# VHH binders against Protein EARLY STARVATION 1, chloroplastic (ESV1): the designs that were tried, part 34

Target 1, 368 residues: Protein EARLY STARVATION 1, chloroplastic (ESV1), of Arabidopsis thaliana (Mouse-ear cress) (f4i9g2)
Amino acid sequence: RSEKSEERRFDQKMSAHGAGIKTSSSAVPFASPKSRFLSKQEKFYPRCTPRLTGPQSRDTPPKRDTGIANEKDWGIDLLNENVNEAGTNEDGSSWFRESGHDLGDNGYRCRWSRMGGRSHDGSSEWTETWWEKSDWTGYKELGVEKSGKNSEGDSWWETWQEVLHQDEWSNLARIERSAQKQAKSGTENAGWYEKWWEKYDAKGWTEKGAHKYGRLNEQSWWEKWGEHYDGRGSVLKWTDKWAETELGTKWGDKWEEKFFSGIGSRQGETWHVSPNSDRWSRTWGEEHFGNGKVHKYGKSTTGESWDIVVDEETYYEAEPHYGWADVVGDSTQLLSIQPRERPPGVYPNLEFGPSPPPEPDLPPDQPQ
Below, E stands for the ipSAE of ESMFold2; O stands for the ipSAE of ESMFold2 at other seeds; V2 stands for 0.75 times the mean of E and O plus 0.25 times the DockQ between their complexes.

## First folded at step 14 (VHH; framework vhh_4orz_3)

Design l02 (from l01 with T28K; at its last look DockQ between E and O 0.03; V2 from the best seeds 0.00; counts 0 for: loop humanness VH .127 < .165, pae O 6.1 > 2, placed apart)
Fold by ESMFold2 at other seeds, look of step 14:
Structure l02 (fold): chain B 368 residues (1-368), chain A 122 residues (1-122)
Amino acid sequence: as target 1 above (368 residues)
Amino acid sequence: EVQLVESGGGLVQAGGSLRLFCAASGFKFRNYAMAWLRQAPGKRREWVALITRGGYTDYADSVKDRFTISRDNAKNTVSLQMNSLKPEDTAIYFCAAERYGASWYPEEYDYWGQGTQVTVSS
């Protein structure tokens, strides 16, 4: 019956999300709003163009909180020959497209394409660079870098890359994705930045995470989180979010969980500081013994406390919902990159000197 | 002109303490988030600690519970108290400022000092 079903669903719901923190629990709204200026730019999100026509206008900034895309979402289409074209459209806007390739040691090859455009009155500009890289060690990379500005004074910068390599210590194939996204309002009272990553190896090791921050008028926010699966049933997840206003209100929420074979823990804290420095906080924890019993505990600065053992089924995700098989299936273009042909009698240099390439960074740092 | 001037660096034995100071001028200090970053020889610059406009602080895992960042808006200064120093803390330490929220990434800071050397000996 429905009463018993609701009773069981209620118990399952409580077990699945823990007792202390299900959502952001602050009495003050959590400040991670989407920028208002993004709503005006969706009409300028063009598709990739054929080689015989100029590139489509790309004057739309990236959206917040959209995660990391797969390669198909970008529509990367590199040319096999050098191109150097430019022109003007009927509306007076200008464009350019160029392409080429660079060669280096150990079979290194980088095929690239650059393109850009500018409105007739100069109020909008955009640039985009695509590339694919390979060498004789089996390293492959796809990448994109975009930047631009629009007539409202917004500016943005975004990078994305996807890498295949053999991990130096394990010799396992790894696929790694990363993205950085940034947008700023012309008023400089609004802007945001995000860095995302996902890493996978062939035996089920998985690492995902993000670092985000931003400001909209009087509010600023920060968020970081991570997930780690060792591929053998061990999982670690965590998050740490906080926000503040210019008037002195601060609030935050953090938690972590760690599990192996049905045994583990969850713990967290939600906190708030008023403008006059009064602090409220609530901490909580759960210990799961793998036998249907869970120790739940917590306390707050207002005197709330609990310390009980309950009968409750442990739920956690021992493996990622998106893993190696999924990322391989979504990385067809990366995997199809053809290495440079070897001359007769030449063997690849197999020295793995540098550690894995760093995550993509912002444009070259400004000189001191 | 905008200036960030670090001071307080030097040579100290492992386990010792050191306090860095950063004096800011040429901008509205209380409207900026502040940070300390460091660069060891041959390594990329890395974030150490940040303090937001509202006084919230965050620290790199390698220095958590050992270092304390603070700011004095009346004097336009940021300080970094460094306790229980280790040889791995040896680096040039930079003070940095950013108008939007403080970042964990060195590339996001607008203004930089020239740096002060901290050397921790065995």
Scores: ipSAE 0.149, ipTM 0.646, lowest interface PAE 6.1, mean pLDDT 78
Fold by ESMFold2, look of step 14:
Structure l02 (fold): chain B 368 residues (1-368), chain A 122 residues (1-122)
Amino acid sequence: as target 1 above (368 residues)
Amino acid sequence: EVQLVESGGGLVQAGGSLRLFCAASGFKFRNYAMAWLRQAPGKRREWVALITRGGYTDYADSVKDRFTISRDNAKNTVSLQMNSLKPEDTAIYFCAAERYGASWYPEEYDYWGQGTQVTVSS
């Protein structure tokens, strides 16, 4: 309101597109921050919580654009026995910790630990829950949920999980990681939400992506991106981001690439929509023939255009930087989860029961 | 097949109460956060309440302190207790599920029920 972001053109070349031979003006928004999305770890400060002293008060919201933390960065340490403890620290703050086990059908077990704290005046609160799950299908899960608020009125919630399962369709082991985070400011009209995921199987299938949303005062923005490797040489990457004012002005950038065996395409669009629905657009593309020649083209609604064939080596990321071997090496706690012991000669899923089990998890994501 | 089935809607006078229920099947309910969203005629769908796998709850400002969301993992159900109802609460209420976590943004939910009508008379 005090600050107005008026319409402006995206004049920065950040995406993989060819410059037009016809015009000297090229504009794209910022390129996707690919390296940030591949980060294996965010640096965290060590922390210590003695058993008879409650957990430290937590008043730090999660940070944006940090991807999915490594399991070691969470420091998950489940309590072996059921506890239900509470107390008051010397500064007047209170704390609790509790733990337990949940049991269910088909060998399901969830070991969990929950802890939290509250400041003396009640202006700050936090909660952390840690768990591990398993069942007799080979499913394993390690996870965390955290939430809190601080004395300035900020509030947040986040979750992180690693999952091992046998994919029903391919019958391959899969490891999936995901994180969801959101925070709201107590002093400004501001908030954000992020959802991150990574999926891997033993044959090289890899899917990664993020959905990110934010608001600062009367502006809002969205960013989505994805990477997909089928494990047989096909690669798809894409990014779609845009922003909107409350007055109806919207602008954005999107691009994608698809490649197989050195043959493929890249294409993108930078666009703007006025409050009266008038649309400006600039598109570009590259066709890679696999023979050292690349067709580069583009046009805009204001008349810019180019169309040229150049001699150029085709380069693209044919394999993920972080793949199955890496995620297996970084998931040792997940993989060490011990399922419940089966009773001898009893297999409930092989006996007729009163109802079928719930459906399995969603099938693998497939591009159309 | 995934199903979310809402029930408990109806007509109620202002100041009254209703309790909505949502029965879930066809997916691992324990792995999903649940939410209620609503859509009044001619308006966009809006988030009302959410409950995560770990029991964290959050509410839209317009319903805070009047509505309470809860879940029962043993019965695969989620409910919404709505107290002190106002005519502006009139809408179709939808149950929705998102894998692992929940958000304020309707577009992030994976599964949706068909909705149940709530009408609050003046």
Scores: ipSAE 0.618, ipTM 0.833, lowest interface PAE 1.8, mean pLDDT 79
ESMFold2 (binder alone), look of step 14: mean pLDDT 86; pTM 0.870

Design l03 (from l01 with S103T; at its last look DockQ between E and O 0.74; V2 from the best seeds 0.69)
Fold by ESMFold2, look of step 14:
Parts: C-alpha cells; sequence; structure tokens
Structure l03 (fold): chain B 368 residues (1-368), chain A 122 residues (1-122)
C-alpha cells in the first residue's frame, strides 16, 4: 500500500474467556469542524454584463461533502476560444479569465480555462481552473481546482477529478473519481481536510473510501473508512476513527470485516489513552462459518471477557450498489474528450493485454 | 519505481539561505501535488509548504514569507527556497507527493524522499 496513514488490518490474538464489564459511555465522538469551516452557497449574480465585468467573487471556504460529486454536478464547459481578459468591478475588485491548451509528448493535450478575482485591497482572492486532458495511451481526465483566501485570513483549496486510464498491472480500463478539500482559519487553530475516492474497473472491482480530518483548538480528529469489492464475491470494509487533545488524551474506534460466500470475520477495538500513557482497550471479534452459527468474542483491559456462539444469519453486501455500468453511464463528458489529432506516421502505443475499452461517447443524460 | 531525491541541504549560519531541490521519477509528475515537510530531532514531522497541480501554494505560519515552494513540470522537480533561516529551522527536510491534492497532514502523502539535512548554526 502507498497510504502510510491507513491503519493496517487488525492483528488480534483472542483469549476467549470471561464475563465482560461494560465501561460508561463510548469514546468521545468525532467532532465536526466549527461553522467557520463550512461554506455557504454564494448568491447568483447576473451573467449579462459587459466584457469588462467578471464573475462574482468567492470569499468563503467550501462546505464539507456528504459524498463525491459526479461530472454532471459540476457542469464543466470549457471555452472553445482563446481568452485573455481582465477588468475591474465597480467596487474596485479585479478579475481575469483566460484559456488555452498545453501540448506534450505522446499526444498529451490539456485544454483549460482559468478565472479569478482579487479585492481592491488584496485581502481576498480566489482562483478556479477547469480542464480536459488526454493522450494517445487512452488516458482522459476531467478536473477542477479552486482556491482562495478572504479578508478574515481563512484560506482554502479544493479539487475534483475524474480519470479514465488503463491499469498498468492488470491492463483493464479503470474510471476513478477523487475529490479533496482543505480549509483553515486565519484567526484560530482550526482547519479541516477531506478526501473521497471511487475506483471502478471493467471486471467489477470497486474501491471506495474517505478520509475526514479536522482540528479545533486543542482537539484533533481523524476519520477513515474504505470498501473493496473484488468483483468475484470478496468484500473488505473497514473504519478507523480517532481523536486526540494536545494534553495527550487519545481515543478511538476501529473495525474491519472480510467476507466471501457467507464466510468471514469482523473484528474491532475501542481504546483510550490517558496523558500518562495508560491504555484502556476493548477488543471484539466475530467468526462467521456460513452455517447460521456465529462465534462472538472479546476482552478488555478492565477484565471484561466473553466467548459465545449465537444463531445468526450472516449478512453483508457482496456486490457494490454502484458499479462499472453506472459509472460509465455517469461519465459521458469524460468519455467524450477528443484526443489530439495524430499526424501521419505517428503510431499508437501498443498493448498486449485483453480488450481495453477506450473512449466510449455516451450522452450526458444517461441514467446513473 | 517511484523515486523522490532531495538535495541542497547543508550547514548554514542563521540569517542565511538555502535552496532545496527534489527530483521526481517513476510517476506522472504533473498529476501530483508536491510538498515539503520537516522533522527536527525529538519532534513530530510537520508540514512546511505545499504546491498543488494548479500552482496554488501554502505555507506553515512558521515559515511564511521566508520560504518559497515552486515546481517545474518539464524537469519533474520541486524546490524550496529558504531565506532568513533560523536555528529552529534545523531539521531533515522531506519531499513528498500526493496524487491530485495536498494537505498539511503528513499521513496523506503517497511518496516520500529520504530527506536532506538542514542545519542552521545558532
Amino acid sequence: as target 1 above (368 residues)
Amino acid sequence: EVQLVESGGGLVQAGGSLRLFCAASGFTFRNYAMAWLRQAPGKRREWVALITRGGYTDYADSVKDRFTISRDNAKNTVSLQMNSLKPEDTAIYFCAAERYGATWYPEEYDYWGQGTQVTVSS
């Protein structure tokens, strides 16, 4: 794995004995960021203005997401002409719009549009960039990057991208979406970060997940989760949530599950560390045998212990609710990106893998 | 094989300057945001500066206005100009890469260099 911040799968050695002693309330909940982190929708301003006027400024941080956007939610529409405009609004703020394209090796092309603004005194500014990328390997990308700062000293950036590529190892087509946002306060020790991703291949592999982090004064928190479907009935899901204070108190909760054909396991830990490094923890596990019996076990550092077998039907999601056919139907703008024109005598990069499916051209209104 | 190789570290008197470089290979550099992080002896690794794919830059408060991050997509390099160095800037400096976006959270970076030592004489 390339992600160093992910917790590894639980490696528990279980002692199956004893009666449990419950502690009081669960560990401290993961806190949401202060309202300053959350953005509000900007009011719409008229678009029918002279060439000298630009888009309305953006001076608040973006809001936290509840899921990753698709390309229709963004409504990306790149300029077809070369633009290089700038002006000053009546309030003294400035703006610019520009567009262009970059060319590179192996048919690389990036068509882009950029716009931005700055307040009269320079205390506030923002930038937005939109692009389409392609090359002759069949790579395609739609993307957005936004950033800004305001007069209160807050700063932020966000990006979203949707990518088509052929996976180097498997040689299968993949569509991937990802989004990242970050904002920080200019006046407090406060900030937040979030990252979302969804990955799909043509054989039914699906990976999804999120990282959501934050800080408010003395308290910091981390929330991570992931889901992996191999397209053949194997499912891995996990979460890892924790928080800490600057005085050294830490607490968290983590679990995972793995299943195939009704057989698998779940396991987890809830833990707390005091400032003097004393650690409390409670671990638990379930073994599912595929026969209506489930072995449930656990223990804690306070002496709780249990080991029981119950009658319980195993349930888990063996297939993702949103898969390859859905993402292809929702990615028509991505798939319609026109590659750079080949000059005579330029040969494509040859691949010796099974059937790559580059560049389907689907209408934007296909069902999700 | 992904590689990030830092260079340009060394010993500098307080008030002096250094320029760090990071050469990247083994991945599509233009698809990654880049960052510099540092770790002083006995301290946690901390974010210093970032530069996104679109050229947005941000800096830790402790280095703002003294350090400048930049990138060159044609050469697959990122650099950090460090001016007005203080003894508190003494650390191992790491180049790091994250696909698409960047953050002050070290755990989010996919690729890391081995680091280059910067020592500022007090």
Scores: ipSAE 0.683, ipTM 0.863, lowest interface PAE 1.3, mean pLDDT 79
Fold by ESMFold2 at other seeds, look of step 14:
Structure l03 (fold): chain B 368 residues (1-368), chain A 122 residues (1-122)
Amino acid sequence: as target 1 above (368 residues)
Amino acid sequence: EVQLVESGGGLVQAGGSLRLFCAASGFTFRNYAMAWLRQAPGKRREWVALITRGGYTDYADSVKDRFTISRDNAKNTVSLQMNSLKPEDTAIYFCAAERYGATWYPEEYDYWGQGTQVTVSS
């Protein structure tokens, strides 16, 4: 009876990750997106105030698992004039606001604004910096960096940037977004780090991914995933998640898929290591031949195995849902950055391709 | 080619000070966050200090208030001032760079130096 229950537990569908983990009482949950059936606004918008008042307080750490924002979500609004102001509020807290321009070689210019605040007893502080950068190669960057500490000893920093540049090999324009966040507790052994990125070029190359790591007391976790579209029909996607405890329990799940023209493969592994180094592992794979046949195989350290060929159509996402036309349309501020004046007769060679890809007007579910 | 070259290591008595330097070349230094990490024999590399593009700094608890990281974007250098040194600070110290931001997770750094030895005795 107990043996049958154990086998039922291990027969969960491939979609359920951590099947072996649910039998362990010492297991630490994987880092996963939180449920948000009722949630507050989570956009990263600096609250700018009229010149007669100091900046708004920014003593709250960033949220995990929010993805990467668009420039409109940030609402970046650089100061038009150079300022260098500071003051104190009625409650004794202080603030400052400044702006400037940095110049460098090859037409480099960084137009920036910075503001910050500090509580009257110094227990809380925060800083926010915004910038627009350019040079004579056609490079442009729009970005934000925030940091802070609060009275409970928590500390954090966050950066976001959107970059336009010319790829050295192809001469195509490339737009990239990236964000990094890190926060740690002042009172618990807890902290987390996230990195997100999205990269696009005019001929359909797209790369997206994330690294998400954390620790809560005795438990630590790591999550990585990536998607790569070469713009010519090749797709690679993968995920690698794992966790461990200080006492030596480790577990994880990883998989990847790669496809081109209906031909490709998927494969993965779910594994668990006990503190005494006993290892359980289950591997699986699929080979897709593009002819209606799929080879499915796998095995485990407990003796499970299968090796079959089935009649099954191959389906995978061959194109990204958000691409070049979307990112160009969502990057108006980046694209409007005005470079420094340059000597006559020197122009960058910036290529966007023959035309922007057609905007994906969510076509009705129509076969290719 | 990308290069990070550490210097300033050596032998010092407990309670003393050293200043490490890292010279960077082959990439746009101002677009990278910088960090120092260290590795004692038989141990994993561990994060020591970081400095972001905007000048935010943070430190491992074991070195907080004793070490100071700084950067000079005009000279493409990062330095680590180490005061009140203890024998447990003995390690090879590495300079590292990550584009845009930095973290205490060593696997995130794009570029690494070869390291400089720091030995604290007495």
Scores: ipSAE 0.671, ipTM 0.862, lowest interface PAE 1.5, mean pLDDT 79
ESMFold2 (binder alone), look of step 14: mean pLDDT 86; pTM 0.871

Design l04 (from l01 with D61E; at its last look DockQ between E and O 0.68; V2 from the best seeds 0.71)
Fold by ESMFold2 at other seeds, look of step 16:
Structure l04 (fold): chain B 368 residues (1-368), chain A 122 residues (1-122)
Amino acid sequence: as target 1 above (368 residues)
Amino acid sequence: EVQLVESGGGLVQAGGSLRLFCAASGFTFRNYAMAWLRQAPGKRREWVALITRGGYTDYAESVKDRFTISRDNAKNTVSLQMNSLKPEDTAIYFCAAERYGASWYPEEYDYWGQGTQVTVSS
């Protein structure tokens, strides 16, 4: 069954159209642009625990993602009101559970549950908070925040949330899902950052993307990508990946595509900058005319070029594989949040957003 | 209109203390993580401290144990207590906000103040 989060398409479609023409010697091995690290111990941690025992430990750094988790992956289940429990496990570690709610203006309510633990010597600790929020504007939010550190000095923080709101200006319902993770090593010069988002409205507007950054010793890398669907058949997709060393070497690859009704373009660049600021680059492009003809072209700073027209099928998806109907079906807990009762004659304090409807992410300029 | 307004900057002697404040308006403050970043002339803007919606805090290594970030959701403010100041702390300090999550990376912040100058004399 196709109920999982949509996988990112164009990570696997890296700008294969571009030929990598490098002026570097054959002895220029760059480290991988991405790294991962783990605690020395990995354990499975069920989310549900009985009230009479402490929560299971969550003192292990998070893993890099291949997509945004959904509600079922988290298993958010708020504790009873006014819980305030603490205890000590047999290994000497301490734990707590608490719950409560916050009330605010315009019918705002946040129901929350918080839990945590700490090793007997305080060298490791973790915290996890769950919430359900609502107000009288139709806003609802379901979310998680986690953080921790372990005895090896690793530390991490993450959040995940789903948000429902109606734009009072346009009357469009929107569901947004986003997640962020950050982790750093206590034993290596290493750390990583990852943000994912998916945004949907009831008319088919869809924005998805990710920012994934990291560092391993003398090397740093950045990966960004985005997808934008206007709900009327226009699609923009792009990626921008690059890395650099402390010695000043930089390299990267980027591409984008834009299509409507079988007509559109794809284009990209692969580039390299030496420590003395010499820049090599190779660009490529495709123009798709919607009649079976495709103009393919490219060039490099070392003199390569091509410019041809071929007969070729055009493929693109005018609508996202995972869209509004899918996110509504996967957001049952979010949608079930009940707001506070509104007293008769009380109207919500409505506020327009600080900007027009979100624009799609645009490819950034390459660093030099 | 979204506004972040910093205050509390000025000239201070090395080893001294200073407290910065940032007043926020035009957005739902409780839905944003807040951060302080700084920029010395000719250098890139760098992250200094962050505080998440849930109160988690983190600090750049260069200011750890000397600076403390805090927020007051009732007043829509974030503050940065800076102790044991050094000449290398001299910079324009910016308040910034990121929706939902908190970042070490300056490019991830949605809203920015115009900055307040902090100058630490030798």
Scores: ipSAE 0.727, ipTM 0.883, lowest interface PAE 1.2, mean pLDDT 80
Fold by ESMFold2, look of step 16:
Structure l04 (fold): chain B 368 residues (1-368), chain A 122 residues (1-122)
Amino acid sequence: as target 1 above (368 residues)
Amino acid sequence: EVQLVESGGGLVQAGGSLRLFCAASGFTFRNYAMAWLRQAPGKRREWVALITRGGYTDYAESVKDRFTISRDNAKNTVSLQMNSLKPEDTAIYFCAAERYGASWYPEEYDYWGQGTQVTVSS
């Protein structure tokens, strides 16, 4: 029967998509492992800046699963002078670098630098653009866009930005980082996409997450997760992952946790849909009462179930490991962007209401 | 209020051309990547073309070398020139916007137009 082959593929896909769900998982910061971090440090960085020498060839797609880089990892160094230069290397490849300024309404200013290269036969090319933006609302942005293709036919595109803005309702400053990367193979039906974000304010609000999608031949996958700290003790974390094949097999797992002051819940589902549309599912949950007791429950479509109360201490990540003070310290280039000078007579200022009335010279309890 | 308004759709013979336009308002256009997506009857919405803030463009393989996306930041518009049209191109075409980045995946777009019908007859 073809069912035996489908069952074998089911087992393989279930293993490839994910292992069993951990009911007590802790949040993990989204940063590269130390070995990948060390590999970045071992790689030769160019000895020169784009202003002083021609740009370097960048012939490899971005790496997956690296999170969002810091300012220092990019080495953004905008040119002070307008530049428009191009040349040809000994191997016939070409390069260019240029810079400019854009002005717009409401004090908008964008200072930018662009560089790129192309192989002799045009089989590979790359472009990288850096910018600083600001306007009179207090908005600042530092950013990068990269793209390229190589001789194997792979192509990629990437952006990174770091933003400062003032929330109009609360007047709180927010720093936000985001990155998006995508790459496609030139030799097989394969490609991937990642989007990452981190948002912070001075009151401890923090939001982080990612969307990571891809395809390799007959299999496609989706991964989403998020973390949200409201700055007042409330924590929400969740993950939703699934995959499918062209033949109609689908599988996935998802979970979430919500906690406040040691009280909260975790819950999740692992599921599978066969090509004939039969659905298997297993759900689980935990209720944490903050008194040393945890209600654990679950069931499956195959009849498995449990419903127990155990003595267990509650553990969860109550505060983010990386927050406002950290991101401010890591965003000095962003914060140093100088806006355009305002025209005379256009100054934002605080307006005080009427002064409080002077207190009476008479004590409050004196009779009339 | 954010608005994306498509225009330029219609009925055209196979091998013909159309140019779609999308007018944007209610957001800072230069901070958004723009895309065209389409949905044929009974099919999922699919990506057609994108253009980033920096001017990088990409196209679905089925329309590559026939379609051209462009943007005008001064007019807050994006356009799609469609040449050598085939009956398979028949669909409702949507303009979409994503802040900072551009995606092959429809679920990543923040704003959508209501769409304009393109019908290619044999």
Scores: ipSAE 0.704, ipTM 0.868, lowest interface PAE 1.3, mean pLDDT 80
ESMFold2, look of step 14: ipSAE 0.671; ipTM 0.858
ESMFold2 (binder alone), look of step 14: mean pLDDT 86; pTM 0.869
ESMFold2 at other seeds, look of step 14: ipSAE 0.712; ipTM 0.875
ESMFold2, fold request of step 15: ipSAE 0.687, 0.691, 0.700; ipTM 0.866, 0.873, 0.868
ESMFold2 (binder alone), fold request of step 15: mean pLDDT 85, 86, 86; pTM 0.868, 0.874, 0.874
ESMFold2 at other seeds, fold request of step 15: ipSAE 0.702, 0.666, 0.689; ipTM 0.872, 0.853, 0.864
ESMFold2 (binder alone), look of step 16: mean pLDDT 86; pTM 0.872

